VH-VL binders against b7kms5. Designs and how they scored, part 175

Target 1, 80 residues: b7kms5
Amino acid sequence: DTFETVRNTIRIESEVDESLRQLCHEERITKETWLEAAYLYLCEKPEELAQVIQLAQERLSQRKAIADYKRAKTMQERFL
Key: E = the ipSAE of ESMFold2; O = the ipSAE of OpenDDE; V2 = 0.75 times the mean of E and O plus 0.25 times the DockQ between their complexes.

## First folded at step 10 (VH-VL)

Design da99 (framework fv_miptenalimab)
Fold by ESMFold2-Fast, scan of step 10:
Structure da99 (fold): chain C 80 residues (1-80), chain A 124 residues (1-124), chain B 107 residues (1-107)
Amino acid sequence: as target 1 above (80 residues)
Amino acid sequence: QVTLVESGGGVVQPGRSLRLSCAFSGFSLSTRGVGVGWIRQAPGKGLEWVALIYWDEDKRYNPALKSRFTISRDNSKNTLYLQMNSLRAEDTAVYFCAHRTYSFGSWSSYFDYWGQGTTVTVSS
Amino acid sequence: DIQMTQSPSFLSASVGDRVSITCKASQGISSYLAWYQQKPGKAPKLLIYAASTLQSGVPDRFSGSGSGTDFTLTISSLQPEDFATYYCQQLNSWPLTFGQGTKLEIK
């Protein structure tokens, strides 16, 4: 009755996506329902959620470092 | 009404074992999001977390105590246990059991109901 | 392990006073902090969780603030029943740890 959904687009690491797709195929679930279940489960264990947030912050920092490196390389090729 | 009542404390000699019990009512450990834990307090000292067990039987221990203490539950009896082995004088404390819950809106957990504690004295 | 340090360790005050107790974490813990009150011979009682959320049934003279590493519990106007020991607890990282406690006593 009150089941409303939102469509969104996310970009994740290719190897992570491949692994998650295989898991969902073998377990007969969808990526959407896995994401919902994983988030809800972690909300029920805030102590564990805090650890996941720390990992997410680390991964975000790594992505920013990679992006910064790629920008520097592009500048080197175009202007140096 | 949520209640927790500890029992099993007493005087014991160093090197011995004790099993503490916590009888609870007003909630079920099989309910998603529920956990129960043990917190101890040495005479005149502060609080020290011992162990926690979640509804799905996931267990967490204070690393200083993990080798000697085991947390377990019996859902059919609504009872939580703490098995304490190789007891030392420094284990002398009041042992509290406490109900742990969470708030979805604040992404936070906390111990909202506590028993009155059972006293363990380790002496020769 | 995350160390929680409370200041002061003891505090003398009078009924009607505004008092504040500080809790410092050795590492960032966001808002994963709870405050408890313990009276002699009794179990601790939850006052505040998520650093600033007042537990149902707790008088509104109690408030919590802070995030990261620095947290404060404030009692806006002390009542006789507020003389007790207060503990902060972090629930961000294993193992869970408490501050050493602050004993609030009558002046």
Scores: ipSAE 0.614, ipTM 0.883, lowest interface PAE 1.2, mean pLDDT 92

Design db1 (framework fv_miptenalimab)
Fold by ESMFold2-Fast, scan of step 10:
Structure db1 (fold): chain C 80 residues (1-80), chain A 128 residues (1-128), chain B 107 residues (1-107)
Amino acid sequence: as target 1 above (80 residues)
Amino acid sequence: QVTLVESGGGVVQPGRSLRLSCAFSGFSLSTRGVGVGWIRQAPGKGLEWVALIYWDDDKRYNPALKSRFTISRDNSKNTLYLQMNSLRAEDTAVYFCAHRGYTFSLDSGLWSSYFDYWGQGTTVTVSS
Amino acid sequence: DIQMTQSPSFLSASVGDRVSITCRASQGISSYLAWYQQKPGKAPKLLIYAASTLQSGVPDRFSGSGSGTDFTLTISSLQPEDFATYYCQQLNSWPLTFGQGTKLEIK
């Protein structure tokens, strides 16, 4: 019916996943359809999309900083 | 084929209210993705964004004006409104309504918006 | 609020000149910037959106560049109809804000 999907694996923060799981359960939707709807909606409101992209960039930077810190800490502990 | 025509401007005393109208054609504000806004320009000054309304009735206001101004629409009449209360001398300006478009820009790789069609403006003069 | 500052506020040039107008945002706005042209007594006309994308029907002598905080509008060979006031606008953050304008006058 001209409908194609792709299978992807995503990893998100457990707290965010818990909140999203609760929302999806209450509203009777799936994480997949929420993601599709959220992206499509934001594309129609670029002013809002810009804010979401900024938040995503900030979260990505935070994850990188945490990963770098943990890597450095592990290396230091190895040499104790 | 998109046209917007403002009306309702005039000379008003400070503290009074005024409602501006914008009659549009060539698009429907009930169409998903469409937005329409108000932008004003004081004599000899630059442009100042006033408010925007989306197809889903979501509204955004300039915080400096939100307490006194209200944006609304009548989809059956293809008309946008700006209700202006407690008018002040600094509200003296030409008020434009404008269609807010959006597209994916291949050059920048972004979904972006812009004001692509503008009305001729209606003049509001607040004076005693 | 994001402040948009244009430079210069006034520009004097001759037909055939290459002119550039700059716009600076007080915070990063990615490429969410539009440029408008306004002639006396008329409504603004969209020239460029997404910092560098030319609006349909706008002459190719107009170009936009930049991202983040610093943006430039360039007219490669100025024509008589180009003498006008130019405004930049950020559409990244609420409230939407415009630069103060650059008035381009004949030398």
Scores: ipSAE 0.536, ipTM 0.872, lowest interface PAE 1.6, mean pLDDT 92

Design db10 (framework fv_miptenalimab)
Fold by ESMFold2-Fast, scan of step 10:
Structure db10 (fold): chain C 80 residues (1-80), chain A 128 residues (1-128), chain B 107 residues (1-107)
Amino acid sequence: as target 1 above (80 residues)
Amino acid sequence: QVTLVESGGGVVQPGRSLRLSCAFSGFSLSTRGVGVGWIRQAPGKGLEWVALIYWDDDKRYNPALKSRFTISRDNSKNTLYLQMNSLRAEDTAVYFCAHRGYTYSLDSGTWSSYFDYWGQGTTVTVSS
Amino acid sequence: DIQMTQSPSFLSASVGDRVSITCRASQGISSYLAWYQQKPGKAPKLLIYAASTLQSGVPDRFSGSGSGTDFTLTISSLQPEDFATYYCQQLNSWPLTFGQGTKLEIK
């Protein structure tokens, strides 16, 4: 290996994962190299990076709301 | 030393076209990460962003100007251009070319951009 | 488009005063805001980027604060060379937009 690497485990939405896997298959790249390239590219265009960060913040808020709803529903079904 | 020198301004009749040039010295427009653009200022008024071009030829325009203005560059001459068509009285302004810098900011915890080098400006007057 | 509103439009002050200029964005821009100083007949000069980071070579009497929608540029002890027009700019969203400017005049 020419690069030192770190293994990360990331949980992403299944629809996004399916789309990204298809893209990587068609373009003959890996998810890891796409992630690296996307981040490095956006760092050189901070105006675009800002938009991506905003979308990430919105998605995180949405996922928290959905997760909280599911936890509350599960607890209610077990104890009420 | 980084230097930006605009040229091509002047007095022009409404409806005509004009091309502005900006000669860059001290860095190459083809360098990865470089972004350069145009910002204008009407007499006695504030700043208005016109357009920006990245090293990979990706372009961004002020939507109000996109139909009439085109940004381009010639890497061999290290020069930025603004082609202005169908000029109107409201296009009367000083046109500045500017270099868009970017750095990681410890205070904000992210990459941020700014316009750090500016040319002296070239005056465009659209009148009869 | 994101509207940037500066206040006040005019500010009259004396040398040695502490002055503050406010910039308000019509929607959240995190910390993607820069401040510029412009003297008559000259190009703007970058003072601050990322809302609060001082540009190299800019005197430390200048400071910026804020995040989201509300931002402030402060000059802690006004000097004669600081009388100029000040602009904020958001670099969060296309198109890039500037505030209308604050003209700082000697009292």
Scores: ipSAE 0.530, ipTM 0.858, lowest interface PAE 1.6, mean pLDDT 91

Design db2 (framework fv_miptenalimab)
Fold by ESMFold2-Fast, scan of step 10:
Structure db2 (fold): chain C 80 residues (1-80), chain A 128 residues (1-128), chain B 107 residues (1-107)
Amino acid sequence: as target 1 above (80 residues)
Amino acid sequence: QVTLVESGGGVVQPGRSLRLSCAFSGFSLSTRGVGVGWIRQAPGKGLEWVALIYWDDDKRYNPALKSRFTISRDNSKNTLYLQMNSLRAEDTAVYFCAHRGYTFSLDSGIWSSYFDYWGQGTTVTVSS
Amino acid sequence: DIQMTQSPSFLSASVGDRVSITCRASQGISSYLAWYQQKPGKAPKLLIYAASTLQSGVPDRFSGSGSGTDFTLTISSLQPEDFATYYCQQLNSWPLTFGQGTKLEIK
């Protein structure tokens, strides 16, 4: 009744997670409250939000390229 | 009712400095989500964005002007400033200040910004 | 910087005509585009934002369409007060940039 929240499970790169975890520890906040605050703040600056979306699209493309490379390499390797 | 009124323009020699002011009412630049910018227009030419300042004092500049121009504000006076240094003939223009709004667009599904209220402009002429 | 190119630069039309002005971005800007109208000696007036959303108080004969790189402003039935210069602006990337303008003249 007091709070309406949803549980989210997301996978992020370990290096980014380590940096964010350290930031949250030093500032005494949680990853979930940082995510909420970051999104809400960016919605009030659409010009900045657009740049974040572009970065997200670039990161998604990089992940896809890496996944495609790994799959292709596995298919080319000969099995005994 | 939102109003913006520019002042401080005039004729100035190349290499000199000039500070423009924009007195606004109907909103406060201390209000979360508010932004105000400067846009200029050379005689007979199109619009060129100069700078933008957000409620949290975050500032964005046209890279071509960043080294010579500084945007600032005085919240107690509801006034925006543009400090222009090392003025050149190509800086000759009408300088507008404009309120930057933002809204979620249901049609496009995005958060979008825009310049919705504009001042009448102040004219800067740089001549030798 | 993202270059915004409008076409045509000059357009002659008659009252009652359907008029379209095009704006092209040098790279994708999603729907982060606004259209402005400017009359001689006056400040610009916002017509449309987010490519297709009509600003409050703007007549519904104005409409915007497009996304990505190609955008169109349409006036369905031109009125005498619509003769002005029109500018598109991208708000996707820094620096913010405007098109060169389209001057709509009476034929």
Scores: ipSAE 0.603, ipTM 0.879, lowest interface PAE 1.3, mean pLDDT 92

Design db3 (framework fv_miptenalimab)
Fold by ESMFold2-Fast, scan of step 10:
Structure db3 (fold): chain C 80 residues (1-80), chain A 128 residues (1-128), chain B 107 residues (1-107)
Amino acid sequence: as target 1 above (80 residues)
Amino acid sequence: QVTLVESGGGVVQPGRSLRLSCAFSGFSLSTRGVGVGWIRQAPGKGLEWVALIYWDDDKRYNPALKSRFTISRDNSKNTLYLQMNSLRAEDTAVYFCAHRGYTFSLDSGYWSSYFDYWGQGTTVTVSS
Amino acid sequence: DIQMTQSPSFLSASVGDRVSITCRASQGISSYLAWYQQKPGKAPKLLIYAASTLQSGVPDRFSGSGSGTDFTLTISSLQPEDFATYYCQQLNSWPLTFGQGTKLEIK
């Protein structure tokens, strides 16, 4: 009857974090248990999971593009 | 053994309504994770997805049919229904009920779904 | 809606032949694709899911490949019972859509 947990450090967009914190406060749950429940629920609906994965890929691509642009701009300002 | 048996088909005039039934044996429609639905096939044509209902009553419809068709279930009878209203000649088809399975596929590396059990189909003919 | 297009629509072959049927999605569907076999007057039978995973009880002469937009169903050595219509289906996006079907006929 015991389970092991893994500690993760994650960075998410501040507006998403604010919304999720409010939801967890109102419903009296934790971000950890919400994440676990959301993933497990989606695994039981692969058609919905597929759509979530597409959104995640889009968000990751957007985040990478912004990070790459900022890095390139910093190098330009210092050396070009 | 898992079995699906459709009923309720027949000949009906345009503009009328029909309700199809599908009796499930071998599993409970109220079981968490279960998804069941309807797929139709017009004479000599291919397969067209109609609707799906999940164990939690979440419903998904083919947008072309959503305004006229309603999917529902009765857990006490372990039966799936399709209510079809304002029938048109274009709705003439064999209607299959099907169970949506899902599993983690090692080949793809993620959770995937499919229709693994099908009924024999019930024929709906819309003609004047 | 994601459009699924199969090629060819009709295929003539002989027992013992290797045959391939292709399925193309109008947009990326990763590996959320299933293949079904349908014989006249019967319900479809699941052959392959997740593009390449063989359903339990299906003969190993059947195989699937592909990801994204282009998929192939292959029968390595046709048997008499394999003459049927084959359908691909995407389960990546709502509404779920099927290809138009490929009718495999005796040559």
Scores: ipSAE 0.596, ipTM 0.879, lowest interface PAE 1.4, mean pLDDT 91

Design db4 (framework fv_miptenalimab; at its last look DockQ between E and O 0.02; V2 from the best seeds 0.00; counts 0 for: pae O 9.6 > 2, placed apart)
Fold by OpenDDE, look of step 11:
Structure db4 (fold): chain C 80 residues (1-80), chain A 128 residues (1-128), chain B 107 residues (1-107)
Amino acid sequence: as target 1 above (80 residues)
Amino acid sequence: QVTLVESGGGVVQPGRSLRLSCAFSGFSLSTRGVGVGWIRQAPGKGLEWVALIYWDDDKRYNPALKSRFTISRDNSKNTLYLQMNSLRAEDTAVYFCAHRGYTFSYDSGTWSSYFDYWGQGTTVTVSS
Amino acid sequence: DIQMTQSPSFLSASVGDRVSITCRASQGISSYLAWYQQKPGKAPKLLIYAASTLQSGVPDRFSGSGSGTDFTLTISSLQPEDFATYYCQQLNSWPLTFGQGTKLEIK
């Protein structure tokens, strides 16, 4: 049996990415297989999944805030 | 390190013109978001905002002074200018140039302007 | 224009004292307020912006609070170098305006 894979572009916060990279290196796994494994694990842990989703939503909100800041800086910098 | 140095002050008669200069370093007025302004202070009095110029050459003026004062820049020289015309006795003051700091309100989606770096000022005295 | 009114205009205090200076805006300015310190013959120095954010390098004995129309600058324990004139500035609307200043003197 073989696995079919899909190419994804994933952008990760730099500090998280570095930490994850180090972990994967030490454990001789890849970020890809880590992500797959983590998701599969969480699918069997509904409470933990809910917690991760909440954290993910918070992080997304932070990203949006930063994006809004950058956009506003570009377009509205001179306005009070 | 941001530094600003004003020059061009002196004693002048009413009705005359004077141009102040502000040489700055540590930043570029061609950088998006950057602004530089003038603030003056009459002897023994408080601070009065005069004008502000942005990186894109957009300008803001104190309405009371807009008709007589003009703010401008020379990016090649990293120099800010304040052209003052039709000077009056009440224009006597120390004139400071200052780097614009800004903060964004995420709630309102707007920017604000304050002054985080100041020069030591140049004195303008208007007297007959 | 937005008028900024500081209180008091003059304040006498001793080293070690806790002092507070207030600034009132003629209309709501949210948290768009800055505080400056000025010593005789010197340029103003930024202390606080966005009502409560301490400028880098400023001692943490300085703090700012308030929102809307009423703001306060607090020095938790006055030091000899803190005797100066303090100004508030609204950042909310053109034209930018300052308070009239509060001179903090040695008692």
Scores: ipSAE 0.006, ipTM 0.706, lowest interface PAE 9.6, mean pLDDT 91
Fold by ESMFold2-Fast, scan of step 10:
Structure db4 (fold): chain C 80 residues (1-80), chain A 128 residues (1-128), chain B 107 residues (1-107)
Amino acid sequence: as target 1 above (80 residues)
Amino acid sequence: QVTLVESGGGVVQPGRSLRLSCAFSGFSLSTRGVGVGWIRQAPGKGLEWVALIYWDDDKRYNPALKSRFTISRDNSKNTLYLQMNSLRAEDTAVYFCAHRGYTFSYDSGTWSSYFDYWGQGTTVTVSS
Amino acid sequence: DIQMTQSPSFLSASVGDRVSITCRASQGISSYLAWYQQKPGKAPKLLIYAASTLQSGVPDRFSGSGSGTDFTLTISSLQPEDFATYYCQQLNSWPLTFGQGTKLEIK
């Protein structure tokens, strides 16, 4: 083939996925080509890349907090 | 070989307008990833970022200046412009244009930007 | 806006001295920091980007360190041509901001 590619399975927020699917349909592009283009574009604008990284760190922290809460609740329900 | 040369500065009365030019060579603003900006320096003071324009015509402004200043370009002339309106005494400064470079930094593990080539500056004095 | 504060604002030193200038950001900027040197009547010159990467052509007596909020520019053995004003800049958040500058004067 012309390009070497890798297959990745990613899990993203359902509402974000729905919005991205609509965008890809309207613009006639694929999710994978949008991801590649978005990353490459941000590398050419490091000032914007820095802002995206901050948002990603924030979202990761939120997911960790939710996971920690769910784990604690499960332990309480088992042993209380 | 990258060079930038500013022009258009001078003495102007408060409330008036002035347009600065920056003639550059050694790169093209139509090339992906290229950016050019304006940075100013008041007499005896430090550096203040004014505005930046990217190859795709995306523009970023210092919010304190956005309502009065406009950055633009003419790719056919390799020239960058700064249109300054409603000038105030506080706008008195040397205005530099600068090429915004970017590269992958192996030390930091990420892409980073910087201003690597600067013009000599043009002086704007706002005086009644 | 992210405020960049340099310490000291003025520094007197002699040729051969090791000098350090500190830059502090009001919030985390990772490694998105550059250092510039400016001589009287001249445009600034890029010394370091990404907090610690030396720009090509800059003497290796210059070095940068730090990440997050605290950054340092060091000149290991001061030379006569190094007497100048030094500025840090964050390129992490809009608007881009500079420190107030550190003037390095001959003792």
Scores: ipSAE 0.643, ipTM 0.889, lowest interface PAE 1.2, mean pLDDT 92
Fold by ESMFold2, look of step 11:
Structure db4 (fold): chain C 80 residues (1-80), chain A 128 residues (1-128), chain B 107 residues (1-107)
Amino acid sequence: as target 1 above (80 residues)
Amino acid sequence: QVTLVESGGGVVQPGRSLRLSCAFSGFSLSTRGVGVGWIRQAPGKGLEWVALIYWDDDKRYNPALKSRFTISRDNSKNTLYLQMNSLRAEDTAVYFCAHRGYTFSYDSGTWSSYFDYWGQGTTVTVSS
Amino acid sequence: DIQMTQSPSFLSASVGDRVSITCRASQGISSYLAWYQQKPGKAPKLLIYAASTLQSGVPDRFSGSGSGTDFTLTISSLQPEDFATYYCQQLNSWPLTFGQGTKLEIK
């Protein structure tokens, strides 16, 4: 009968998190309600949702590339 | 039953303005999730997207036309408009009004958009 | 802008043939692709959305496939009413863009 929720943990880039925290504070909302609202809004505008997904894919690739670089640098320093 | 009927086309000289209308029924543009757009087709050519307006009055334009064309609506009359200014020969086309559908596609697992209902078009001819 | 290139531009075929029309995007568009059929003097009609989902009322001889940059519309057994021009359209990125069209004529 109730508004069922699921407990989630996510990692957000620190600069993005700070900006999002400020926005939510100024607008007197929570990160959770912002996330839900943003997704539901975009479902009604799939053209915009597609652009957000494209950006998300780019960010995912960037985060993976940075992680790979840091691992390679750590291995080089260990054998130096 | 969804219907869209365009009007306001005609023959005009270059540099003039023209406003197209699209009278529709079977949906309301104030209804959440609804969108309507304009697509044009030059004689013997393919389809070119012109503009889209969402139910919340958010508007998107073909950037090549954005400086001269304005999409708008009158929800009380169930009518969509396209104001076309500084008309050029290359604006000669049939202009279609089309309803933007959207849904979750179980085949692809994604939310998708498409133009599911179209009017028959109105012809704009720009000639000297 | 994402350019959509259809191949072939012109196709001649007989009733009963299996035909395929290809649409290629200049960059990835996931599955945000629609196919339309247009007969002379008429408005386009939606056939397929989300690359592979048939619109209600469209015969199952039509099918769509593909993801990313390469997409195919297939008509498994061509009927007389299928002779028309076919367009793909991407709905992944602004501006929305159509392929140049494929005219399917009776041989």
Scores: ipSAE 0.463, ipTM 0.856, lowest interface PAE 2.5, mean pLDDT 91
ESMFold2 (binder alone), look of step 11: mean pLDDT 91; pTM 0.936

Design db5 (framework fv_miptenalimab)
Fold by ESMFold2-Fast, scan of step 10:
Structure db5 (fold): chain C 80 residues (1-80), chain A 128 residues (1-128), chain B 107 residues (1-107)
Amino acid sequence: as target 1 above (80 residues)
Amino acid sequence: QVTLVESGGGVVQPGRSLRLSCAFSGFSLSTRGVGVGWIRQAPGKGLEWVALIYWDDDKRYNPALKSRFTISRDNSKNTLYLQMNSLRAEDTAVYFCAHRGYTFSLGTGTWSSYFDYWGQGTTVTVSS
Amino acid sequence: DIQMTQSPSFLSASVGDRVSITCRASQGISSYLAWYQQKPGKAPKLLIYAASTLQSGVPDRFSGSGSGTDFTLTISSLQPEDFATYYCQQLNSWPLTFGQGTKLEIK
């Protein structure tokens, strides 16, 4: 066996997951192999990798803003 | 040894078409990760990126030129082409063909690309 | 489009001088920046990629620094063969764009 793997639990947006699940079903691949292939492919196209990183940074910022809002709301509702 | 040699330039009248060729050796466009592009330089001016083609036939164009220029390849001949239509005086330039390399930057974890081998260029003059 | 602006456009220096050329991107490009040297009548030659990584075969007097929007190419001790035009290029976003060039001339 030339591959050693690690197990990860990843939380992604539900609509993205639904779309990716449909793609994997249609193409007869797994989410794990799609993720590996997507990353390796982008490593061969650094110009495209840079664009994906920018999108990831934008999405991360959006998630942080939402998380901060929900945290503040929970604090208010629990203590007020 | 990587070499690229451009040809097909010359004097052409406005509104005409011209096809440039780039014969290369030392790499194959069918090899994963390989990309080749066109960069031009007007007399006394700086560099302007024209187009890039990847090993998987994915193509990227300068939006200012996309409607008039088409990049293509013939892997059996190790040749890259640039089809230029509706030529204008501002298309007058030396056209370079260049190999797009990429690598991992040690210590940073950042991938990057660059044009590491260039041909000598072919001159296109659009003049009546 | 990401605009790349070089400063200065012209630089006069003497052999042995330390010279620096700057390049500013209109938007963040991380470290997706390359530097090229071009001599009259010749094709450009890659000097540096990933903002700070020296291309194989390029003398170690050349160095690059910076990230995001502001970048610098430095020649620590200028040699006669270094008088040329230098270009920065961003490879972060489509379309790929170059700076206008910095012409380095003998003083």
Scores: ipSAE 0.432, ipTM 0.847, lowest interface PAE 2.1, mean pLDDT 90

Design db6 (framework fv_miptenalimab)
Fold by ESMFold2-Fast, scan of step 10:
Structure db6 (fold): chain C 80 residues (1-80), chain A 128 residues (1-128), chain B 107 residues (1-107)
Amino acid sequence: as target 1 above (80 residues)
Amino acid sequence: QVTLVESGGGVVQPGRSLRLSCAFSGFSLSTRGVGVGWIRQAPGKGLEWVALIYWDDDKRYNPALKSRFTISRDNSKNTLYLQMNSLRAEDTAVYFCAHRGYTFSLDSGTWSSYFDYWGQGTTVTVSS
Amino acid sequence: DIQMTQSPSFLSASVGDRVSITCRASQGISSYLAWYQQKPGKAPKLLIYAASTLQSGVPDRFSGSGSGTDFTLTISSLQPEDFATYYCQQYNSWPLTFGQGTKLEIK
């Protein structure tokens, strides 16, 4: 049997991506294997996984708030 | 068969120290995913979590107790310890050691942590 | 810290009754909740984890429900051996916290 993989496209914050790229280069691993390992490791510590999920929810809320603000500003400019 | 046996309890004067031990059989404390810890119960009161140590030596403490209590393990003896310093009357309790089980499934998305095996406890009485 | 509050603190019921114990978290904990049974002079025993999953070997008269902040442990038909104190426990955040306990007395 062999690993069956999927190709995914994700968008992450530029500073986070830069930091992760440096880590992967120094440790001689890939982003995909780091992501897999990080997720599987957190699955072994549900208490820590819960905290990561909370952080993810907070970051998602921030992105939505920014998007909503930009949309509202564009509508105001359209009327003026 | 999984067994947990506590020892080291007794009567001690305020301000002194005690070290509790818990001997585990049926699994290794160094096995990936294993977590073990201490929960205490004062006479007639409820349960209070004290500390937990993971297989990778990562430690978590109740913040109210962190300055006085230290959790550690000896993998060669398969034994868990709780070092208790500066003991107070309020530390009088039955101290249980427990195995922290966990479950995860990528198929169902189930993540869980629970204390599935417990020792019978060792009694610590802090009295003058 | 997440505070866990159980209701009631004690209750009396007859054999065969359906009883429910409630546990409330001071903030959202998703389904990261376990229930334990403790008989006098004994160590606690795990009954339920992930709010609703029965531990192997636990009788099916026990069930758990809820998510977020409000959780319920139900015993569908109370038996004499169910005389015990019941505790909820959250594992969503540090430190781990237990409810104050619910003492069930069978009459």
Scores: ipSAE 0.375, ipTM 0.838, lowest interface PAE 2.7, mean pLDDT 90

